VH-VL binders against b7kms5. Designs and how they scored, part 275

Target 1, 80 residues: b7kms5
Amino acid sequence: DTFETVRNTIRIESEVDESLRQLCHEERITKETWLEAAYLYLCEKPEELAQVIQLAQERLSQRKAIADYKRAKTMQERFL
Below, E stands for the ipSAE of ESMFold2; O stands for the ipSAE of OpenDDE; V2 stands for 0.75 times the mean of E and O plus 0.25 times the DockQ between their complexes.

## First folded at step 17 (VH-VL)

Design k_27 (framework fv_pozelimab; at its last look DockQ between E and O 0.74; V2 from the best seeds 0.62)
Fold by ESMFold2, look of step 17:
Structure k_27 (fold): chain C 80 residues (1-80), chain A 121 residues (1-121), chain B 107 residues (1-107)
Amino acid sequence: as target 1 above (80 residues)
Amino acid sequence: QVQLQESGPGLVKPSETLSLTCTVSGDSVSSSYWTWIRQPPGKGLEWIGYIYYSGSSFYNPSLKSRATISVDTSKNQFSLKLSSVTAADTAVYYCARTDFYDEELVPFDYWGQGTLVTVSS
Amino acid sequence: AIQMTQSPSSLSASVGDRVTITCRASQGIRNDLGWYQQKPGKAPKLLIYAASSLQKGVPSRFAGRGSGTDFTLTISSLQPEDFATYYCLQYYKYPWTFGQGTKVEIK
């Protein structure tokens, strides 16, 4: 009966976050309620959920590759 | 909790190859930069070199190309081989991690406990 | 290679004292300077990275300052657990090099 919440921190790409913030502002909702609604909606749509998961996997791989590249450049700069 | 543990023979004969392994737990050997450092008894610390799991590496020129560091991702380990050892190579050998905190380089944030390797008859 | 010179090589101090250790680089290293604490029979422990950034779990009585060639580690009120040898490390250019160490002893 109790609507319990958990406090979390997440990192979102700046341009995506700005777009999401604008959407939430225009629709008079919060990021929290948007995230909850999006997930609950997709739970009933197996093919759409699979598409979202695939995109999330691709974005995760891209973010790791970018981070690895930047870290490699930082280590490379230390050669004489 | 990241932990590093050195293992290998504590006694090595002159002219032979010193071989040590560092076992990593609480982190993937594929996700950071891995280092060997040594400390002769009663003396300071000397950086040996590093490896990134995909093969990028650099070694201290003071070791005259005798050092090789390698990674075994399937065992989550990395290793040091130091060839043609002499008494001057007697030291405590440490493995250590270099990582990034919010993309800032942080050297040797975790260390193994160290293992003494003595080079003698 | 960039040489790192620490001073003093050793010092004696009492609990509660303010202790300052210096580290000088043979050329500019920006703020690519770390400080490590080592107790006898133990591995070194990271205290400070980036000259002044405090590692997680390190007490706030430890402070690092400096950039370029001159760096300091200060312990504002020495505690019994702070008697150890302290090393600086430059990680600006390979090979990465440590200072020769500063032993802090009980007076």
Scores: ipSAE 0.522, ipTM 0.852, lowest interface PAE 1.3, mean pLDDT 92
Fold by OpenDDE, look of step 17:
Structure k_27 (fold): chain C 80 residues (1-80), chain A 121 residues (1-121), chain B 107 residues (1-107)
Amino acid sequence: as target 1 above (80 residues)
Amino acid sequence: QVQLQESGPGLVKPSETLSLTCTVSGDSVSSSYWTWIRQPPGKGLEWIGYIYYSGSSFYNPSLKSRATISVDTSKNQFSLKLSSVTAADTAVYYCARTDFYDEELVPFDYWGQGTLVTVSS
Amino acid sequence: AIQMTQSPSSLSASVGDRVTITCRASQGIRNDLGWYQQKPGKAPKLLIYAASSLQKGVPSRFAGRGSGTDFTLTISSLQPEDFATYYCLQYYKYPWTFGQGTKVEIK
């Protein structure tokens, strides 16, 4: 089997990234193949997928909140 | 792709209030700073002010006493009101987006086409 | 307010020419400087932000340099579509202020 790959730039929370890196290292896999495998696995697990989506949405919300805070701070600094 | 479009009367009488609306498409008004900028005919650009979707706003001190920017997230719009206009307020008015690329501030990466507002009796 | 002074106010050039526009701030603005291109009857277009970062989709012939008070926009080889008015913007401190503009005309 052959497949085409697409280059992606993803940003992962540092603690999660480190943990994932360590796992991948121990298991002699890559973060890329882990992500692919995890997604494919979840595609066959609708309930688990829904849980992951919920968690992802929560994390996204947190990211947005943090981003908004940082942006606001950046804008506020320009008053000084 | 983000698109901005100004709308409002092109003619305003002196002492009246200039009122413009910017309709944003292709992106939510959330998480960006929405800006008004104007340009008198044949002249340079003047920053009027901005509003964040949360309602936080700031204005150029030169216009602070007369300018009000508001946002309507339900309509994906933000507006400018400029009171007590004079001939000096005749200009092309632009709405624009100020955003962040990878936490880097990027002013006015998208603009509306602009709308001419003439102050005349 | 921080004053932005562009030079020259206008210049004439030919296609293929190297064009340099300068912008000086009345005080230090770090790298909080943007460059915009405006054609007649059109809205300004972002070219450069953070003094030297090229906006996506902008040709590589445009380059921004500088930090502190002195900034330059360079067009390495002027193209027909580059004849326009260019503005610098400081967004280091409020109010954000533009330079008076530089009109690049065809010789």
Scores: ipSAE 0.632, ipTM 0.907, lowest interface PAE 0.6, mean pLDDT 95
ESMFold2 (binder alone), look of step 17: mean pLDDT 93; pTM 0.951

Design k_29 (framework fv_pozelimab; at its last look DockQ between E and O 0.64; V2 from the best seeds 0.60)
Fold by OpenDDE, look of step 17:
Structure k_29 (fold): chain C 80 residues (1-80), chain A 121 residues (1-121), chain B 107 residues (1-107)
Amino acid sequence: as target 1 above (80 residues)
Amino acid sequence: QVQLQESGPGLVKPSETLSLTCTVSGDSVSSSYWTWIRQPPGKGLEWIGYIYYSGSSYYNPSLKSRATISVDTSKNQFSLKLSSVTAADTAVYYCARTDFYDEELVPFDYWGQGTLVTVSS
Amino acid sequence: AIQMTQSPSSLSASVGDRVTITCRASQGIRNDLGWYQQKPGKAPKLLIYAASSLQKGVPSRFAGRGSGTDFTLTISSLQPEDFATYYCQQYYKYPWTFGQGTKVEIK
């Protein structure tokens, strides 16, 4: 199979990234192919996909909270 | 694409309250700071203040006693009220977004087209 | 409030010219400096933030430099669409303040 790839930049939580890096290293795969494979696998597993989506939503919520805090702090620093 | 649009009366009488609304589209007012800026005809720009979607606001000390900014997340809007206006408040009023790019503060990356408010008897 | 002073207040230039605008802050503002372009009857447009970061979609002929108190905006080769008024703005400390503007006119 041949396919075109799209370049993008993703940010992963450091601990997760490290764990994923180690896994990919051990398995001689890349984070990119891992993500592709994981997605394709989940596409055929609706219940598991739903669980992953829920987890992703929770993590997104946490990221937003952290981001809001950081932004607020940045804005507060302007009172100095 | 984020778009901002000011709306409100273009004419206000002295001592009355100037009231403007900024409607935001293409982005939620959540998680951003929303700013008002004004520019008297032929003059420079003056920062009025901002509001965060949580309701936290801060104003230019020069206008703090008269300015009130509010946000309505349900309508994706934020508003400016400026009380006790005088001729000195005649200006084009802009709403703008204050946000962050890659955790770097970006003061005003999107602007409304501006709306002229004239204070006159 | 921190005072932002631009120089010159106006300048005349031709297409293709290198144009440099200076902005000085009354006190140190680190790199919390933005540059805006404004055309008549239009809202300002962000060109540069963090003193030297090019806003998305802005041509590379625009460059911002400086830190502390002295900042410059440079247009390496002036284009017809670049004739406008330019403003610097500090957001290091409240209230945020703008320079008085620099009008770039056609020679």
Scores: ipSAE 0.635, ipTM 0.914, lowest interface PAE 0.6, mean pLDDT 95
Fold by ESMFold2, look of step 17:
Structure k_29 (fold): chain C 80 residues (1-80), chain A 121 residues (1-121), chain B 107 residues (1-107)
Amino acid sequence: as target 1 above (80 residues)
Amino acid sequence: QVQLQESGPGLVKPSETLSLTCTVSGDSVSSSYWTWIRQPPGKGLEWIGYIYYSGSSYYNPSLKSRATISVDTSKNQFSLKLSSVTAADTAVYYCARTDFYDEELVPFDYWGQGTLVTVSS
Amino acid sequence: AIQMTQSPSSLSASVGDRVTITCRASQGIRNDLGWYQQKPGKAPKLLIYAASSLQKGVPSRFAGRGSGTDFTLTISSLQPEDFATYYCQQYYKYPWTFGQGTKVEIK
């Protein structure tokens, strides 16, 4: 019924965050309004939304692989 | 909640292969490092080795390459085979999880209940 | 392999006492040390990791200290349920090794 907001925290890759910060600063918007606008815009474009979802899935897989790599290094450093 | 349960024969003849399975519930066997640990009756604990689901593994040199740990992702299980057993291999065998909390290594945060394996003629 | 030596091997204490168990590594292990509690007929239970980090669900009367080669586990007010054997364990280098255990008996 009203423009109610929720507070949460997210983690964004530092290079992407830097680029997004610059864009938002240049366009005089906030990350929050950019995220809302991007999602609402894509809701009207099923094919483009599917492409974004595919990219999100790929990035999620990449983040898991990086975490697994770091954990493997931690386990490997324990050899004499 | 994470639960681990060992299963397998409680009696094994000398020179044969000890074979145990750990069934994991409340977690995926593909998500952590999985370990076998043993304890001879009335004695201390001995680390056997670990496996990561993709096949990376390492074993205590004290077992002289007799140990093999494997994973079955379809059953959410991992297993221990210890070949050429003797009476010295009589122990309670535990399976355990090693995980990461906020990228901090945490050894053996969950244990199975343990299963006694006796090596006797 | 890195040897872990606990002291004492056993002790008796009364409910409410402060109990301290020591663990010494044969070489430096940074803070890669865990403490485990084992009651008769049961599996060990993780109490402390990284020398001083308390595992979830473990009462705050358990505290770990130390780094390098010398470590302690302290129980600030011994309770009847704390009757158990306690093990330290290094995970700095393979093979990972345990101390020989310290049996705590309640008088």
Scores: ipSAE 0.525, ipTM 0.861, lowest interface PAE 1.3, mean pLDDT 92
ESMFold2 (binder alone), look of step 17: mean pLDDT 93; pTM 0.948

Design k_3 (framework fv_pozelimab; at its last look DockQ between E and O 0.71; V2 from the best seeds 0.62)
Fold by OpenDDE, look of step 17:
Structure k_3 (fold): chain C 80 residues (1-80), chain A 121 residues (1-121), chain B 107 residues (1-107)
Amino acid sequence: as target 1 above (80 residues)
Amino acid sequence: QVQLQESGPGLVKPSETLSLTCTVSGDSVSSSYWTWIRQPPGKGLEWIGYIYYSGSSYYNPSLKSRATISVDTSKNQFSLKLSSVTAADTAVYYCARTDFYEEELVPFDYWGQGTLVTVSS
Amino acid sequence: AIQMTQSPSSLSASVGDRVTITCRASQGIRNDLGWYQQKPGKAPKLLIYAASSLQKGVPSRFAGRGSGTDFTLTISSLQPEDFATYYCLQYYKYPWTFGQGTKVEIK
C-alpha cells in the first residue's frame, strides 16, 4: 500500500514524550507510526477507544487550565 | 475563521453612556482576552481595556473611571460601556482579540470592522 | 504611560522601494512590540508581534527588528497594497500604547 503523509507539529507532555520516545527506540519504530498504529488499533476497539477519548478529554482540560494560568500570569506581569 | 462585529448606537448625547457590543464568531470567547480600542477621526489608536472570559478586566487609566467591559459567554459577546461621554469620546470603536501563540502574547490578531460613535447634542 | 514615538510621521515612496519605519519607546519594553497596518476606513491589521515575529499570512517583505527601546519595521520592496498607515504598539506595560502612526504615501 502507498499513502501520502501530512506534516504537522504536535506537542506532547514531557514525561509522556520521554516514555514514548524510549518505547519507540526500543521497538525500532517512530512516534508517528506509533500514533498511527495506536489509532488504527483503537478504531477496532470501541470500548478502549472510548476510554482513551475520556482520558484525552481529561488531559485536554488540564492543559487548558494550565494555559489559562500561564496566560493570566503573563497578563499580570504587565503591571510590574 | 474568527470574526468580530461591533454593534450599537452611532450617536450618543453628551453626558450619556456609550454602549457597544462585540459579537464573536468562529471562536469561543473563552480562553482569550477581548479588547476595546478606539480611534478618533483622523487620529491615532487608544487602548481602552480588555476582559477575560472569567470576568477579569483591566482598563486604561485614562478611562478607568468611566469604562466598563463585560462578557456574556452564553451569547459569545463582550460589551463596552463608557459613561459621561463628551465630544472627545467621538471615535471609531474597535473590538479585538488578544490571544497567545505558542505561549507568546499576540495582541489584536483579529479586529472588528469598527463602528463610529459620534457624541453630539 | 510608556510613550511610543514613530518616525517619520509620513513618507513618500515608490513601488519597489525599501521602506523603514522606526518606533522608539520612552523606556525599555523588551520585545513586547507589535506592528499594525491600517488602510483608510478599515481596521488595523496585525503584521508583526514580539518585535520580529511575522503574523501568519503576512508577506515576508515585512520584517520587524529591535529590542529594548528602538524598533524598526522594514518593507523590503514596497507593493501597491502597502500604501497605508502603520502603527507600533507596546504591550510591555499597562496601559498599552500606540505610536502616533506613519503614513506611507505614493511618491
Scores: ipSAE 0.634, ipTM 0.908, lowest interface PAE 0.6, mean pLDDT 95
Fold by ESMFold2, look of step 17:
Structure k_3 (fold): chain C 80 residues (1-80), chain A 121 residues (1-121), chain B 107 residues (1-107)
Amino acid sequence: as target 1 above (80 residues)
Amino acid sequence: QVQLQESGPGLVKPSETLSLTCTVSGDSVSSSYWTWIRQPPGKGLEWIGYIYYSGSSYYNPSLKSRATISVDTSKNQFSLKLSSVTAADTAVYYCARTDFYEEELVPFDYWGQGTLVTVSS
Amino acid sequence: AIQMTQSPSSLSASVGDRVTITCRASQGIRNDLGWYQQKPGKAPKLLIYAASSLQKGVPSRFAGRGSGTDFTLTISSLQPEDFATYYCLQYYKYPWTFGQGTKVEIK
């Protein structure tokens, strides 16, 4: 019942961000209100929340794997 | 607050194996690249090699394949074994971390305090 | 292996002096150069990576410059805590190698 806010930064994959930005523009909402609404909606829906958490875990793992691969390439280029 | 701590025997006999352990706190040994570096008394620094916990490693050819670095993720430690030691292997041994800041390689951003290993009869 | 040569091997300076240390690589190493400070009985401490990027917590009086084969570390307005030995490191190609060190002493 309070509207105190905190400022945070997040990093979103560029194609997802572009799609989300377009959706928010078309619907006349902001990314912030979309995120708040999505979370509040999912809190009432345990099965759907679990699916979103699973997808988030998969994306987190994928982002780590991509970073690890790029870092390994950086270390490999130093042979010879 | 990343901290590294070397441990192991301070005296090793010639021809035997030097064995050191680095205990990592404030970070996971599975997250970064881990390195051993040594410094003979009054001399400069020599890079021994690195390991990534699940992947690649590389060792300085000057050590003629005598060095092995290993990781124990359950203890959050990594170790050095240096076989067939001679007096030339007397040095302060450091463990160190290599990491990436915004995908930029940053060598040896954290070091242990060092441990002197003397090779003597 | 790439050899790193520092100059001078030692120098004497007073508090407040501007000090410059050079490091030359035996071949091009792009910007893959680090600078480390070591005080007696202690481990080296990272000052600069990528030739010119200042490590967090390192005072802004330290500055790195150079690319390719010729690099410098400059200390503006030397402080009492800056009397130490300084090492450069190339990390362009394995094995990674340090320079021989430059000892900065109080005059």
Scores: ipSAE 0.538, ipTM 0.853, lowest interface PAE 1.2, mean pLDDT 92
ESMFold2 (binder alone), look of step 17: mean pLDDT 92; pTM 0.945

Design k_30 (framework fv_pozelimab; at its last look DockQ between E and O 0.77; V2 from the best seeds 0.62)
Fold by ESMFold2, look of step 17:
Structure k_30 (fold): chain C 80 residues (1-80), chain A 121 residues (1-121), chain B 107 residues (1-107)
Amino acid sequence: as target 1 above (80 residues)
Amino acid sequence: QVQLQESGPGLVKPSETLSLTCTVSGGSISSSYWTWIRQPPGKGLEWIGYIYYSGSSYYNPSLKSRATISVDTSKNQFSLKLSSVTAADTAVYYCARTDFYDEELVPFDYWGQGTLVTVSS
Amino acid sequence: AIQMTQSPSSLSASVGDRVTITCRASQGIRNDLGWYQQKPGKAPKLLIYAASSLQKGVPSRFAGRGSGTDFTLTISSLQPEDFATYYCLQYYKYPWTFGQGTKVEIK
């Protein structure tokens, strides 16, 4: 009768979060309903889903590269 | 859940090379910084050095002429070689992970169970 | 290399006692200090990092304090399972160095 939900925390880049917050406010929806709707919509559209996955992979790689650089700097700072 | 396990010979002859391998499971060697630490029986802990998966490494100056740490990403393993060993190198050898929690450096958050290496003729 | 000196070297205490172990660095290390617990025959276990941050799964009776050169680990109510040797670690500058250890015995 009702949806079962799972609570999650996620980290979103500030610029993207600000834009998403504004979109959700303007459309009178929530981030979680947007996420659910976007995923369900894409499940029916293999080519569009593949494009989203590719972008997600590119963003993941970029995040890892930035994190790796910052962490390497932290380890480098420990030389006397 | 990351797990680390040391393996290698428990007995090494003086002047030879001690060789140990740490196998990482439940996570990728291509993340984090990987470390060797040793503890002589009944004594304290000594940091040997670390390696990052791309091959960047640093060694305790007291050991850097003899110690080499290497990584094999295809086997998800990293290794220690310590050359020209003496009785003073008898110790329990541990592998350990150094990682970052929300960009905060966290040293040795997971350890292997340790392996005793005895240097004896 | 930065020398880490722990005090006391050993102590005996009763269940329920408050125990404080100190660690002094030979130079300032900011808050780059860890605390580890080692029981006989086992690997060390991380308790505290960044001087005061509690590792997941570590009981809240353990608390770390300090910055710069003087640090403490406090066990607010000693339990039977806390019998162990405790080590501090500075990781501010290479080589990273441990204190000599503090052995806590339960009376």
Scores: ipSAE 0.501, ipTM 0.841, lowest interface PAE 1.3, mean pLDDT 92
Fold by OpenDDE, look of step 17:
Structure k_30 (fold): chain C 80 residues (1-80), chain A 121 residues (1-121), chain B 107 residues (1-107)
Amino acid sequence: as target 1 above (80 residues)
Amino acid sequence: QVQLQESGPGLVKPSETLSLTCTVSGGSISSSYWTWIRQPPGKGLEWIGYIYYSGSSYYNPSLKSRATISVDTSKNQFSLKLSSVTAADTAVYYCARTDFYDEELVPFDYWGQGTLVTVSS
Amino acid sequence: AIQMTQSPSSLSASVGDRVTITCRASQGIRNDLGWYQQKPGKAPKLLIYAASSLQKGVPSRFAGRGSGTDFTLTISSLQPEDFATYYCLQYYKYPWTFGQGTKVEIK
C-alpha cells in the first residue's frame, strides 16, 4: 500500500514533546505515525476520545492564556 | 486568509468627528492588535493607535486627546473615531493587523485597502 | 518620539541593479525594525520584520540588516515590480514611527 501524506507543522509543549520523542525512539516509531495511530485508535473509543478532547480543550485554553500574557508583556515593554 | 476593509464617510466637515470601521474577514479578531494608520496625500505614514480584542488600547500621543478606537468582537470589527478634525486630518486611513509569529512581534502583516477621508467645509 | 531617517529620499535605478536603502534611528531600537513597500494607490506591504526576518511570500532578493540605530534594506537585483516607495518602521518604543520613505524610480 502507498499513502499520500500532507506536510504540516505541529508545535508541541516542550516537556510533552520530549516525552513523546523518547517513547517513539524506544518503540522505533515516529511522532507522525504515533499521532495517526492514536487518532485511529480513539476513533474506535468514543469515551476515551471524549476524554482526550476535553483534555485538549483545557490545554488549548491554557495556551491561549499564556499567549495573551506574553503578547501583553511584549507590548507593555514598549512603554519602558 | 485574513482580510481587512475600511468603511465610512469620505467627507467630513471641520470640527466634526471622523468615524471609520474596519471589518475583518477570513479570521477571528481575537489574539491580535488591531491598528489604525493614516497617510496624508503625498506624505508619509503615521501610526494612530491600536486595540486588543480584550479592549486594551493605546494611541499616538499626537492624537490621544482626539482619537478613540473600539472593538466589536461579535461583528469582527474595530473602529476609529477622531474628533475635532481639521484639514490636517485629511488622509488615507488604513486599518492593519499586528500579530505574533512564534512570540515575535510582527507589525502590520495585513492591511486594508485604505479609505480617503477629506476634511472640507 | 524616536525619529527614523531614511536615505536617500529618492533614487533612480535600472532593472537588475543592486539597491540599498538605509534607515537610522535617533536612538537604539535593537532589532525592532520593519520594512514596507508601497505602490501608488495601494496599501503598504510588509517585507521585513525584526530587522532581518523575511515576511512569507516576499522574494529572497529582499534582505534586511542591522541592529541598534543603523539598518539597511537591500534589493539584490531590482525587478520591474520593485519600483515603489519603501518605509522603515520602528516599533521599539511608543509611539511607533515611520521613516519618511524612499522612492525607487526607474532610470
Scores: ipSAE 0.650, ipTM 0.919, lowest interface PAE 0.6, mean pLDDT 95
ESMFold2 (binder alone), look of step 17: mean pLDDT 93; pTM 0.953

Design k_5 (framework fv_pozelimab; at its last look DockQ between E and O 0.58; V2 from the best seeds 0.52)
Fold by OpenDDE, look of step 17:
Structure k_5 (fold): chain C 80 residues (1-80), chain A 121 residues (1-121), chain B 107 residues (1-107)
Amino acid sequence: as target 1 above (80 residues)
Amino acid sequence: QVQLQESGPGLVKPSETLSLTCTVSGDSVSSSYWTWIRQPPGKGLEWIGYIYYSGSSYYNPSLKSRATISVDTSKNQFSLKLSSVTAADTAVYYCARTDFYDSELVPFDYWGQGTLVTVSS
Amino acid sequence: AIQMTQSPSSLSASVGDRVTITCRASQGIRNDLGWYQQKPGKAPKLLIYAASSLQKGVPSRFAGRGSGTDFTLTISSLQPEDFATYYCLQYYKYPWTFGQGTKVEIK
């Protein structure tokens, strides 16, 4: 069987990306197949999925805060 | 797909206030800086000013005394008001997005199609 | 305000030609320089940001170079759809300012 794939760009925090890349290299898999497998696994684990979602929401909140700060700083520098 | 669309009267009398609205789709106004730019017929481009969803704004000093930009996050819109207009304010007015890639500015990566505003008695 | 001076104001070229447009800033602006293409009756379109970064979807025949005060936009092989007016933008300091434009016409 063959799979139809969708091209996607995912930005990952650098330390997490490096750790994930290392794991994928050691296990001879790709980040793409890891993400697919992890999602499918969690779909069968509602409690674990809820935990991951909560963690993801927290990380998203942090990203937004950092992004807002960086944007403000960047724009403020244009006054100096 | 991010889309911007200007709307408002195409004719304004001298000394009155020009009012335009930019409707944004495909992106939240809370995620970028939003800008107005104008271009008189047959002339170059002039930066008017920007606004962020928090209300932070800055205007070109040449227009600061007359220009007001506002944002309505509930409608995903931002607006421009330009008071005391003269014939010199006749121009195509554009709204545009300024985005960021990890603190790297990407000015005006998306534009509205522009709307002509003519100042005439 | 920082003044941006483009040269030439206009040029005539043929399909396949190499075209170079220059933009000079009245003071140093690091690499905070953008290039835009505008066709008659249309909004400008972002080509290059950060002096040399190609915007997504823009053909590779477009290239931006320079830093400080002197910048160039190069079209390696002019295509029929490239006849337009080009503008540089500095966004190093407020107010952000555009060059006066360069019209690329068909010879």
Scores: ipSAE 0.559, ipTM 0.850, lowest interface PAE 0.7, mean pLDDT 94
Fold by ESMFold2, look of step 17:
Structure k_5 (fold): chain C 80 residues (1-80), chain A 121 residues (1-121), chain B 107 residues (1-107)
Amino acid sequence: as target 1 above (80 residues)
Amino acid sequence: QVQLQESGPGLVKPSETLSLTCTVSGDSVSSSYWTWIRQPPGKGLEWIGYIYYSGSSYYNPSLKSRATISVDTSKNQFSLKLSSVTAADTAVYYCARTDFYDSELVPFDYWGQGTLVTVSS
Amino acid sequence: AIQMTQSPSSLSASVGDRVTITCRASQGIRNDLGWYQQKPGKAPKLLIYAASSLQKGVPSRFAGRGSGTDFTLTISSLQPEDFATYYCLQYYKYPWTFGQGTKVEIK
C-alpha cells in the first residue's frame, strides 16, 4: 500500500527537542512517527486533547512574547 | 506581497504641519517596525524615525522634535506629522518597513513609491 | 551621529565592467551595514543587509564585503539595469544614516 507523506519543517524549543530526541532514540522510533502517534492517540481522548490544545496556546503566547522581547532589545541596544 | 503606499497633500505652506499616511497591505502594521525617510530633490536620504505599533518610537534629532509618527492598527496605517515646516522640508517622503529574518535585523526591506511634498507660499 | 562616506561620488563604466563602491564609517558599526540601489524617480531597493547578506531576488553579481569601518559593494559584471545611484546605510546606532550616494553612469 502507498503510505503518502508530506515534507514539513517545524521549529521546536531546544530543551523540548533534546528530550524528544532522547525518547525517540531510546524507543527506536522517529520524531515524525512519534508526532503521528501522539496526534492519533489524542484524537480519541477529547478531554486530554483539550488540555494539549490549551498548553499549545500558552506556549504559542510565550514564544511570541520572547521573540518580541528579543527584537525590542535589538532595537533598543542601538541607543548611545 | 507586501506593499506600502504614501498619501497626503503635495503642497504645504510654510509654518504649517506636513501630514502623511502610509497604507500597508500584505502585512500587519503590528508585526514589524515602521519608518519614514525623506530625500530632498537631487540630494541624499535622511532617516526621520521609526515606530513600533505599541508606541515605542525614536526620531532623528536633526528634526528638532518637530516629527511625530503614529500607528492606526484598525486601518493598518502609520503616519508622519512634521510641524513648523520651511522650504528646507521640501522632499520626497518614503515609508519603509524594518523586519527580522529570524534574529537578523533587516532595515527598509520594503519601501513605498514616495510622495513629493513641496513647502512654498 | 555616525557619518558614512562613499567613494567615489560618481563613476562611468561600460556593460561588463567590474565596479567597486566603498563606504567608510566614522566609527565601528560591526556588520550593521546595508546597500540600496535607487533609479531615477523610484524608491531605493534593498540589495545587501548585514554587510554581506544578499536580499531575495537580487542578482548574485552583487556582493557586499567588510566589517567595522570599511565596506565595499562590488558588481562583478555590470548590466544595463545596474546604472543607478547606490547608497550605504549604517544601522548600528541612532540616528541611522546613509552615505551620500555613488552614481554609476554609462560610459
Scores: ipSAE 0.451, ipTM 0.825, lowest interface PAE 1.8, mean pLDDT 92
ESMFold2 (binder alone), look of step 17: mean pLDDT 93; pTM 0.952

